# Miniprotein binders against q8wxe9r568to878, part 35

Target 1, 311 residues: q8wxe9r568to878
Amino acid sequence: EEEITVDVRDEFSGIVSKGDNQILQHHVLTRIHILSFLSGLAECRLGLNDILVKGNEIVLRQDIMPTTTTKWIKLHECRFHGCVDEDVFHNSRVILFNPLDACRFELMRFRTVFAEKTLPFTLRTATSVNGAEVEVQSWLRMSTGFSANRDPLTQVPCENVMIRYPVPSEWVKNFRRESVLGEKSLKAKVNRGASFGSTSVSGSEPVMRVTLGTAKYEHAFNSIVWRINRLPDKNSASGHPHCFFCHLELGSDREVPSRFANHVNVEFSMPTTSASKASVRSISVEDKTDVRKWVNYSAHYSYQVALGSIW
Short names: E, the ipSAE of ESMFold2; O, the ipSAE of OpenDDE; V2, 0.75 times the mean of E and O plus 0.25 times the DockQ between their complexes.

## First folded at step 22 (miniprotein)

Design Vi4 (at its last look DockQ between E and O 0.87; V2 from the best seeds 0.63)
Fold by OpenDDE base, look of step 22:
Formats: structure tokens, sequence, C-alpha cells
Structure Vi4 (fold): chain B 311 residues (1-311), chain A 81 residues (1-81)
């Protein structure tokens, strides 16, 4: 069976302000990979939602790929694999190529402006220090401004959400607990109904709490890592914030570092090209009518959120 | 306000290099017309959909442009959208 698979993947990177999570700077890279199993010479044409092609399409009806987006996007800094006829692209904006057989390869990449005004969710984090007591609190809210969140029926989730709070090296010892099975990292207690406010917790051991997911110190990142499998959570009320809370009592006020981490790292994936809105409009294979065609879409987000510190 | 005209062009029966080149010639000819917003060519049967501003061009002018490019076009339908 002859087939062609197109993988379209967004990579979003950026820096986000504290509070309202305004995007201060960003980069969106979209990469298109091809895997094909085609007999003989198979000249292929890939149609994208390129604004310079907008409304001007030459296709077979059967070559039209299903798409949910009606958006046309501006491609920047296009780079192609050697199997692409770049002259044809420059003259006509048609992506004409002869794929490598049975080999997954990057056909092309391009940059776009971020397609949304806001990120899928906002993260507000506050760090407070009172003597030798340190508190970190975060509130995560789904953004109504993000298009994928507007309709619950068509909602696209954030998956494998990771929020990393950098921990000063001096505090790492406090997140370790000796057990009969050896040294283990402390884990957050999950409390789904909790809204965490400023609560003084008395005790020498760090207290971590989350309303959703898990949180623990992870040495690989030198961070407390809050992990959430999926946002929005199906079991959570719409619009209710998710919270992370950490309270740490240090041995003395002298163990309070002069400088805290100024950012939190956020990573997650989405099962769509939510950052670029790039879409494959058509896939054509010359002289072949019975080619099975697949398109996979994904986005990976990796950005920093600025922290506010209260002394 | 735009209209959509459906045309049929002879000589297109699949995704061939020749059909593609012919379609490109048609598209280029139509893109030069004032008021043309979108051109969609289906290579399997030569169906051409043109979205246009009726204040700037007409089905007759669209057909004429295709003919001047060296092809024969027949009017199938005109729709208002």
Amino acid sequence: as target 1 above (311 residues)
Amino acid sequence: KTKTVELKVEGMDGMTREAWEDAMKIMEALQKLPGVKSVRVFLEDGTVYVIYDPSKTSPEEIIKAIEEAGFKAELVSVEEK
C-alpha cells in the first residue's frame, strides 16, 4: 500500500511577563516531516495555508486534506530539504518535491508570528519571604482569550504540562527525606478542593500542595516540578484556578539567598499546530490516485514566566 | 460583495505535469484580472471556481481571459455569496 504521512509540528519559545502573562518575546518554528512509501518516481505537491497562495489552489478534489482552520498564515524564513524544487516555490509558492522513500525527513521549516493573543493558560506566581520562612504560590487559570478554549466541544487540551520552579542549591537538602528505602524527594499532597492562600504552616519539613497533578523536587532540573497530565482538567469546574503551594522553613534567615530565580519554566504540548495555525490543505502525488495520506499536527511550548518576589 | 463563477475547462483529466502547467497558465491569466479574489482549479475534470468582485469583473471577462490564455471555458453556474 502506497502512503504518505505529513507531520506538522510547532515549536513555541518565549518569555512571558509576570501577572497577566503578556508575551514579551516569542519564536514560533514550524517543521514539516515526511514519511512516504511510494513506488517509482513520485513527484509530490504539498499545499499549505500560505497567505501568498490564499484562494489560489490547483488540486484534485481527492487531494484536499480535511482542515478545521480557515486561517491563512504568513511564512517567514522558509528552508527546504534538497528534494524540494525551490525555484518552483519562489515562482509559484508551490512546494514541489520528490520524497526520499521509506525515510522520515524534514521537508521544510518556517517561522510564523504567534497566531494567538494569549497563551492557553496564565500562571501567576508569588514568592514571599518572612524571616526564615519561604512561600511559593502559583495560580494557573485557563485563558478564555485562547481560541482553542472558547468552545468546550472543540477544545484542544494542553498535554504533559510541566511547570518548573528553580530551587537554590542551598535548599535542595530540605526537599530530601530519608526513608527506609533510601533518600526520596518529598511529594506534594493533592487537595482538589483547596484554594491556597497565605497560610502559615508550622513545621520543619517542606510542605507542598497541589490542586491537580503532582509536584516534587526533580534533580534533573534542579527544580520543583509541577506536572499536570492534561489541561483543562475534565473533573474541574470551568474557570476554577489550579494552585501550587510550597512552604519551606529554613534553618535561619541567613539561608535565604540574596537572589531568587527570576523565572518559572513552562512546557507542554498540544495535539494541533496551535502556535502557527499551519495546516496542510492538500497533498498531491503525480500519476497516483490511490495513495493513503495522513497529516499529524502538534505543538510544543517552552517558555519562561517572570516571577514577582515579595520581601 | 463577491460572486463565485463555476467554469469547466477542457483538457484536464488528472494530476499530470501538463495539466498542472495548463492550470497555472489559467490561474496566472485570471489573477491579472481586476476583482479576482480566488481561483480554484480541480484537475480531475477541469472545474474552475473563481471568486470575484462583480463591480470589477464579470463571468464573461473571466472566460475571455481563459480563452486568451489558449483554453476553452464553459460557464456552469454563478452564485452570490
Scores: ipSAE 0.472, ipTM 0.844, lowest interface PAE 0.8, mean pLDDT 88
Fold by ESMFold2, look of step 22:
Structure Vi4 (fold): chain B 311 residues (1-311), chain A 81 residues (1-81)
Amino acid sequence: as target 1 above (311 residues)
Amino acid sequence: KTKTVELKVEGMDGMTREAWEDAMKIMEALQKLPGVKSVRVFLEDGTVYVIYDPSKTSPEEIIKAIEEAGFKAELVSVEEK
């Protein structure tokens, strides 16, 4: 059976402010991949919500695809696979191409501006360094102002959430090799502003605690990594924060760096959503009207959260 | 303050390269007319919708521009916005 699949993947990157997580810098890169199984010579046209062609369309009614937005976006720095006729694009903004047969490939990429006002959750982090003592606390809270692009009644999950706290490599032996399992609820801390119930374990061992997910030092990132499989958590009350805590006592045989990390790295994926609101409006295949057509959207986020003080 | 005219362009049928190239010629000709705001062409039957400013152009001028581009068009309807 003949078919064509268009995958639209957004990659958000940026920097957000301490505390309120206002977006200070952002960049969205969108990649469009094609996988097609079409017989003969199959010249295709792809219609995007490109603001430069807003309202001016040449289409068959059967080629119109459902779209998730009414916005028209500006496509910056477009780059194309060799199968795209770039002269046609530059003259008319039409994406005309002959796809590779039975081979998934990147048709094009472009840059856009982030289409939302807020991110799906906020992360507040408090740090302190006092002599050889280092303490880090983070509060993660789902945003009330973020909406899914498809269904306003339900929220699309953030998957494979990774929050990275950079640490000097000299400190790696001070961490336990086992991950710390999360506690599901820490509601009392929000009201009193206190740390987890236990302020320390016995002796000079580092203490790491989470209310959700796991935390451990990961050599690949030179960081303590707090991992959460899915947000929002189905077993947690709405609006309550998820917490990370770490207390580390450095020995006299360790040197405290003069400059420690001033940020926390956040990374996660959101299936079936769009960071750019890039949308496929039409898919046309020359001289064929019985082609199964599919469009998939996904977004990946990777950004830095600023800290107010250094370790 | 805009109107929409529906036109039918003769000889346009299906998603051939010739039909698409013809539609592109019509699109370009209409976008050069003062007062034309947008043009949508449906290839399967040659239906063309043009949103225009009636103080600057008219269905008659729109049809004339299509005819000067080498195509025959007939008026189907005019609708207020």
Scores: ipSAE 0.635, ipTM 0.914, lowest interface PAE 0.7, mean pLDDT 80
ESMFold2 (binder alone), look of step 22: mean pLDDT 77; pTM 0.706

Design Vi5 (at its last read DockQ between E and O 0.97; V2 from the best seeds 0.76)
Fold by ESMFold2, look of step 22:
Structure Vi5 (fold): chain B 311 residues (1-311), chain A 81 residues (1-81)
Amino acid sequence: as target 1 above (311 residues)
Amino acid sequence: KTKTVELKVEGMDGPTRRAWEDAMKIMEALQKLPGVKAVRVFLEDGTVYVIYDPSKTSPEEIIKAIEEAGFKAELVSVEEK
């Protein structure tokens, strides 16, 4: 039988303040892709939760799609594939199009204001470089005010969380051996090592510990990468902090970098349009009442968290 | 504060080009009427819901606007919001 699939994907980017986790800068881009297998010239209409059409809809009852939000959103800077009648959209906010057959394509894109006050979790990081001694500590907490975190039975997870700590080139040889020393319940190990001006040998192995996930140096990113498969963690109480610790004793001051990274990079996905709250309210195909309809939602977040040291 | 009127418009029976065109004409006529807040048209049977400000318009005026646009509408119900 005939079929249409609508993929809705958020892309969040931004900059987050140290400590207070204030979103200093953000951009949300949403892209909608279509894959359809429809016979003949099939005019389609896509209904979004566009605030300019709130309450004004022309629809069949069977074309109404399930939604997870009652919010109506403002669409900024809409851009369309050539198959969309842009004059109709600009005059009436109707998204009228004739899809490409059997070819996945981007129907439209638009920008929105980030729909939440906070990100799904916060990250606090403390760093220091003192002589040949380097320490990095991070504390990750789920944000209690983020809507997807409120009910554990209907909670929407953050998946494939990646927290990247950029590493100066001088340090890469010290991270060649992967070491995951703790999953949970482990504390930092202090290496016996050397300071500047010491007769001690160089090359103490770094100590990296996490209470959740794994941490190792990854060449592809030139960074120490803390990876967490899913947040919130099923085995942890609400509000439980998750920790990363790294201690490195460099062998001499020749290995000490001129500066440490000034930010941490955070990436993750969510299986919902959590940044925009974009929702497909209806999918209509002219002259057809027997079309299988699918909607997929996702979000990708990529942002920087500012670092600071008192030093 | 607002009221909702349910109407039945004759002649709609599916997602045909004619039904879409007719629904757009009804939508345009009602959006010109002061006090109309929202209009929802169901193409398969001609059901129309109109949310309106009763201080500015009435079901009788709403029906009249639809009739002036060339369509027949019957009142089904009125509900307080």
Scores: ipSAE 0.692, ipTM 0.928, lowest interface PAE 0.6, mean pLDDT 81
Fold by OpenDDE base, look of step 22:
Structure Vi5 (fold): chain B 311 residues (1-311), chain A 81 residues (1-81)
Amino acid sequence: as target 1 above (311 residues)
Amino acid sequence: KTKTVELKVEGMDGPTRRAWEDAMKIMEALQKLPGVKAVRVFLEDGTVYVIYDPSKTSPEEIIKAIEEAGFKAELVSVEEK
């Protein structure tokens, strides 16, 4: 059976302001990979939702790929694999190529402007220091401004959400517990019904709490890592914030560095090209009518959120 | 306000190189017309959809442009969208 698989992947990177989570800087790179199993010389044409094409399409009806987006996007800084006829692209905006057989390769990449006004969720983080006591609190809310969140029936989740709070090396010792099985990292207690406010926790042991997911110090990132498998959570009420709380008592106020955390790192994936809104409109294979065609969409987000410190 | 005209072009019967070349000629001819917004050509049967501004062009002018490009076209339908 002859087949062609197109993988379209967004990569979003950026810097986000504290508080309102405004995007201060961003970069969206979209990469298209091809895997094909086609007999003989098979010239292929890929149609994208390119604004310069703007519905000018030459296709077979069977070559039209299902798409949920009606948006046309502006491609910037297009780069192609050597198997693409770039002259044809420059003259007609048709992506004409002869794929490598049975080999997954990057056909092309391009940049776009971020397609949304807001990120899928907002993260507000507050850090407070009182003497030798350090508190970190975060509130995560789904953004109603993000298009994928507007309709619950068509909602696209954020998956494998990772929120990393950089920890000074001096504090790492406080996140370790001796157990009968050896040294283990302190893990957050999950409390789904909690809204964490400014509650002073008295006690010499670090306290971590989350309303959803898990949180622990991870040496690989030198950070406390809050992990959430999926947002929004199906079991959580709509609009209720998810919270992370950490309280740490240091040995002295001298162990509090003048600057310890300027940002939080956020990463997650989505099962759609949510950042670019790039879509494959058509896949044509010359002289072949019975080619099985697949398109996979994904986005990966990686950005920093500025922290607010209260001293 | 735009309209969509559906046309049938004769002599287009498959995903052949010739059909592609012919479709490209048709598309280029139509793109030169004022008011044409989008052109879709189906290679399997020569169906052509043209989205256009009715204040700037007409089905008759669209057909004429295809004919001037060396093809025969017949009007199938006009829809308002």
Scores: ipSAE 0.783, ipTM 0.949, lowest interface PAE 0.4, mean pLDDT 89
ESMFold2 (binder alone), look of step 22: mean pLDDT 77; pTM 0.709
ESMFold2, look of step 23: ipSAE 0.679; ipTM 0.922
ESMFold2 (binder alone), look of step 23: mean pLDDT 77; pTM 0.703
OpenDDE base, look of step 23: ipSAE 0.757; ipTM 0.941
ESMFold2, fold request of step 24: ipSAE 0.692, 0.660, 0.670; ipTM 0.926, 0.919, 0.916
ESMFold2 (binder alone), fold request of step 24: mean pLDDT 77, 78, 77; pTM 0.711, 0.712, 0.708
OpenDDE base, fold request of step 24: ipSAE 0.704, 0.692, 0.685; ipTM 0.931, 0.926, 0.926
ESMFold2, last read: ipSAE 0.680, 0.666, 0.670; ipTM 0.922, 0.920, 0.920
ESMFold2 (binder alone), last read: mean pLDDT 78, 78, 78; pTM 0.711, 0.713, 0.713
OpenDDE base, last read: ipSAE 0.705, 0.693, 0.688; ipTM 0.931, 0.928, 0.925

## First folded at step 23 (miniprotein)

Design Vj1 (at its last look DockQ between E and O 0.83; V2 from the best seeds 0.75)
Fold by ESMFold2, look of step 23:
Structure Vj1 (fold): chain B 311 residues (1-311), chain A 81 residues (1-81)
Amino acid sequence: as target 1 above (311 residues)
Amino acid sequence: KTKTVELKVEGMDGPTRRAWEDAMKIMEALQKLPGVKAVRVFIEDGTVYVIYDPSKTSPEEIIKAIEEAGFKAELVSVEEK
C-alpha cells in the first residue's frame, strides 16, 4: 500500500544557570523529514500547529492526525526543500510539496522555543581547589514528574546522557594507570547510595566515583565524560540525586587556573517527545484517500550549565 | 461572547485540486471580514465552521462574504460557545 512517514526531530540548545538550572538562553531547531511511497503525481499538504494558522484549517477529516498537544507555536526562519512551494507558504502558511520517491529527505526546518519551563533533570556542580589538588562533585536530580516512581507507561526517558567536564589535554596523565597489559584509562568506581567527599593526602592518586553510569576521560572531547544510559534509572532509589566525584592531583599548583572552564556540557535524547511541542495536525495527499500515515517525534538536548568555576 | 456558525458550501464533494483552491478562496474572504476569529473548511463535503464575534459580524454577513467570493453557502446551525 501507499505510505507516508513524517519524522519531527527537535534539537534543543541553550545555557542554564548554576544550582537551580534556570534556563537563561535557549533555542530549538526543528527538522521535518519525509519518507513516502506514493504513486503518480501526489501533491501533499502538511499541517503544523503554526500559531499563524491557529484555528484556520482546510482539511479532510480523514487526514487529521492524533492530537499531541493543544499548544500553538511560532515558526521562525523556515527553510524548505526545493520540493516545497514557498510562495504558497508565504501567502497562506500551507506547506505544499511533492515528495521525493522512496527517499528520506529533509522537507523543512525552523526555529522555535522550548515549550516547557523546566528540563527533565538538574545538575549542580561544586569545585574545590586546594593547592595542586582539584575536586569536582556533581549532583543530578530528576525534576518533578520525572522521578523513578512515575508510571513507566507514561514516562519518557532521557537516553544516552552525557555530562562533559572540560579539562586541558596536559592533564590526561592523571587518568592513566599502569597495568600488566600496558596503560589503562582510569574509570570511575560505582558506589551506589554513597555520599561523596574528599580526603587529601600529599601524593594521593586521582579518584573518580559515580553512583550511576560510567565516567572516564575521553580524548575526543578533551573532557571527563559521565555517561548514563537512561534516566530515570529503572532501579534507582527514590529522591536521591545521582552523583559524580573526581579528585585530581596536578604536578604543580601553577597548573590550576583560577577559572579554566565556565560550563559543563549536558547532552541526551528523549524519544517520542518534542522539545518545542511542534505537532503534525494533518497530512493530506491531494487525490488519495487510502494512504497509510505515520508521525514520529524525537528530541535531542545539548546545553551548557553555567558555572563560575568548574576547576 | 463568541458564536459558531456551521455552513454548507455547494459543489465541494471531495479532495480535488479545485476543492482545495475553492477552500482557499473562501478562507481568504472570511479572514478579511472583521469579527471572524477562526475558520475550518472540510473539503470532502463543503462543511465550514466559523467562530465569530456577534457584536462585529453575523451569519448573514459571513454568507455574503462567501457569495462575493463566488460560492453558494447555506446556514446549517448556529451555536454559542
Scores: ipSAE 0.667, ipTM 0.924, lowest interface PAE 0.7, mean pLDDT 81
Fold by OpenDDE base, look of step 23:
Structure Vj1 (fold): chain B 311 residues (1-311), chain A 81 residues (1-81)
Amino acid sequence: as target 1 above (311 residues)
Amino acid sequence: KTKTVELKVEGMDGPTRRAWEDAMKIMEALQKLPGVKAVRVFIEDGTVYVIYDPSKTSPEEIIKAIEEAGFKAELVSVEEK
């Protein structure tokens, strides 16, 4: 059976302000990969929701791909694989190509403006230092301004959410417990009903708590990593923030670095091109009517959120 | 306000290269007309949908443009959107 699979993937990168989580800078790169199993020379045409096409389409009815978006997008800085006829694209905006057989390859990439006004969720982080005591708190809330969050029936989740708090090397010792079998990282206690405030916890051991997911120091990132499998959480009321809390008592005030981490790193994925709103409108194969066609959509977000320091 | 006209072009039987080439010629001819907003060509049977501003063009002018491009077109329907 002849088949063509199109993978459309957004990559969002950026810097977000403290407090209101305003996007200070961003970049959206969309990559389209092709995997095809087609006999002979098979000239293909890919239709995107390109604003310059804007409904001017030459297709078979069977070539029309289901799309969830009605938006047209502006493509910037298009780059193509050598199998694409770039002259045809420049003249007609048709993406005409002869795919490599049985090989996954990047057909094209382009940049877009971020399609949303806000990110899927906001993260507010407060850090306080009092003598040798360090406290870090984060509040995560779903953004109502993000289109995928507006309708519960069509809600697209954030998946594999990773929030990384950079930890000074001097503090790493505090997050390790010596066990007979080696060093184990301290893990956060999960308490779904807890609102975490500033607590004076006397003790040499750090206290970590989360309302959702897991948190631990991860050496690979030199960070405390808060991991959440899925947002929004099905078991949590939409209006309540998820919280991370860490309290650390250092051996002395000299162990408090003059410069604490000024940012938190956030990464997650979505099972849609939520950043660009890029969509495949059609896939056509010349002289072939019985080609199985698949389109997969994803987005990966990676950005920094500025920390609010309370000294 | 826009209208949509449905036309049938004779001799189009896709997904042949010829059908694509013919469709491109039709597309180019129609895009030059004032008031044309979008053109959709189904190459399998030669069905053509044209979204247009009725204040700037007409089904008759659309058909004429296709004919001038070297094709025969027949009016199937006109709908208001």
Scores: ipSAE 0.785, ipTM 0.950, lowest interface PAE 0.4, mean pLDDT 89
ESMFold2 (binder alone), look of step 23: mean pLDDT 77; pTM 0.711

Design Vj2 (at its last look DockQ between E and O 0.88; V2 from the best seeds 0.72)
Fold by OpenDDE base, look of step 23:
Structure Vj2 (fold): chain B 311 residues (1-311), chain A 81 residues (1-81)
Amino acid sequence: as target 1 above (311 residues)
Amino acid sequence: KTKTVELKVEGMDGPTRRAWEDAMKIMEALQKLPGVKAVRVFYEDGTVYVIYDPSKTSPEEIIKAIEEAGFKAELVSVEEK
C-alpha cells in the first residue's frame, strides 16, 4: 500500500513579561517532515496555506486535505531539502519534490509571525523572602484571548505542561529526604480546592502544594518541576486558577541567595500548529490515484516567564 | 462584492503532468487579469473556479484569457457571494 505522511510541527520560543504575560520576544519555526512509501519515481506536490498562493490552487479533488483553518500565512526564510525544486517554488510557490523512499526527512522549514495575541495560558508567580523563609506561589489561568480556548467544543489542549522553577544549589538539600533506599525528592500534596494563602508553616521541611498535577524537585533540570498532563483540566471549573505553592525554611538568612531565579521556564505541546497556523491544503502524487495520505499537526512551546526582582 | 464563475476547460484529463502544465498556463493567464482574486483548477476534469471583482472583469473576459492561452472554456455557472 502506497502512503505519504506529512508531519507539520511548530516550535515556539520566547520570553514573556511578568504579570500579564506579554510576549516580549518570540520565534516561530515550522518544520515539515515527510515519510513516504511510494513505488518508483513519484513526483509530489505539497500545497500550504501560503498567503502568496491564496486561493490559487491547481489540484485534484482527491488531493484536497481536510483543514480546520481558513487562515493564510506568510512564510519567511523558507529552507528546502535538496529534493525540492526551488526554482518551481520561486516561480509558482508550488512545493514540488521527489521524496526519499521509506525515510523520514525534513522537507522544509520556515518562520512565521506568532498567529495569536496571547499564549494559551498565563502564569503569574510571586516570590517572597522573609528572613530565612522563602515562598513561591504561581497562578495559572487559561487565556480567553487564545483562539483555541474560545469554544469548549473545539478547544485544543495544552499537553505535557512543564513549569520549571530554578532552584539555587544551596536549597537542593532541603528538597531531598534521606531514605534507607536512597534520596527521595519531596513531592507536592495535591489539593484541588486549595486557595493557597500565606500559611506560616512552622517546620524545617519544605511544603509544596498544587491544585493540579504534580510538583517535585527534578535534578535533571535543577528545578522544582510542576507537571500537568493536560490543560484545561476537564474536572476544573472554567475560570479558576490552578496554583502551585512552595514554602521553604532555610537554615539561615545566609542561605538566601542574593540572586534568586529571575525566570520560570514553561514547556508544553499542542496537537495542532497553533503557533503558525500552518496547514497542508493538498498533497498530490503524480500518476498515482490510490495513495493513502496523512497529515499530523503539532506545536511545541518553550518560553521563559520573567520574574520581577524579589527585592 | 465578488462573484465566482465556474468554467469547464476542454481536453483537461488529469492526473497527468500535461494536464497540470495546462492548468498552470491557465492559472498564469487568469492571474494577469485585473479583478481576479483567486483561481482554482481541478485538472482532473478541467473544472475552473474564478473568484473575481465584477467591476473589473467579467466571465467573458475570463473565457477570453483562457482562449488566448490556447484552451477552450465554457461557462457553467456564475454565483454571487
Scores: ipSAE 0.788, ipTM 0.950, lowest interface PAE 0.4, mean pLDDT 89
Fold by ESMFold2, look of step 23:
Structure Vj2 (fold): chain B 311 residues (1-311), chain A 81 residues (1-81)
Amino acid sequence: as target 1 above (311 residues)
Amino acid sequence: KTKTVELKVEGMDGPTRRAWEDAMKIMEALQKLPGVKAVRVFYEDGTVYVIYDPSKTSPEEIIKAIEEAGFKAELVSVEEK
């Protein structure tokens, strides 16, 4: 009943351009954690799809792990737990270690270049301020250039998608009551009398609508949050845009800031190492043949999309 | 175009640290040989696959490099790729 589990987790962060969502800045960090239950002091070796060892492997047939990619990646700025023999890694690129028993720990971390040309979806956002009236609209589309989106039979979902629209402090009182949810059939409220320079107070509840998921103000983030459980949506045609709309009437034009927030925050997870394409090719445990071996992959994306008028 | 040679290196019995260290020595020797593209060593039994450029080296030269590193190797097969 001896076992070793290897958890490989990508963390993508960055900034993308307004409109076309081109990646302007990115950072991909991969962390590998180990949890093992091995008797005695067991020496282990981990094989990654490291481009510097491509094709040059010293392995046992029983230690070969199923792989999810044919890609070989460049590992930058590798950092290791003290249980790793760094001289062996420097001389041979072999990850040799003695794991802590029954204790989950970070074996190593490294940086990579984002392994895709595009993100899984694009988000276009337009904002307008007219007197004391504010409108925000967003259009979300799945990207055809992202590898997981090309074959519907092999699609890997984006899960727990969260799109956050920061709310200026002046507007928070308009969201203290959660009265509007993402409903397709809710009648829109329109501020018919608001104008620039008005001395009258015309505050009202915001109107928010979505075609997928839900939207509401969330105090924990000081933001309007559009939440989507899973993309792509199983009930939508390929290429179908998903929309968010918000209309807000402020109490007076004195409450209108000079500009809406300069970015929108996007977060989601994927059950694969989609950002780095890191893959475990082998796991070796010295002198043991009956060790159960598990590998788990995940990625988390957190990035900013620049705001602007798309109109 | 490349070829793949399969060799059997004597003395690697089981998945031991000594066998792994021997495999490392063989790997290093073959990586220095011009024309060797990739080396895969199964250190449980000494099976070695070498992808090579036949215009630059040969199975005979590959075996010689292994022997100069202190090991005995036997040719098992050669496959074209």
Scores: ipSAE 0.550, ipTM 0.893, lowest interface PAE 1.3, mean pLDDT 82
ESMFold2 (binder alone), look of step 23: mean pLDDT 76; pTM 0.698

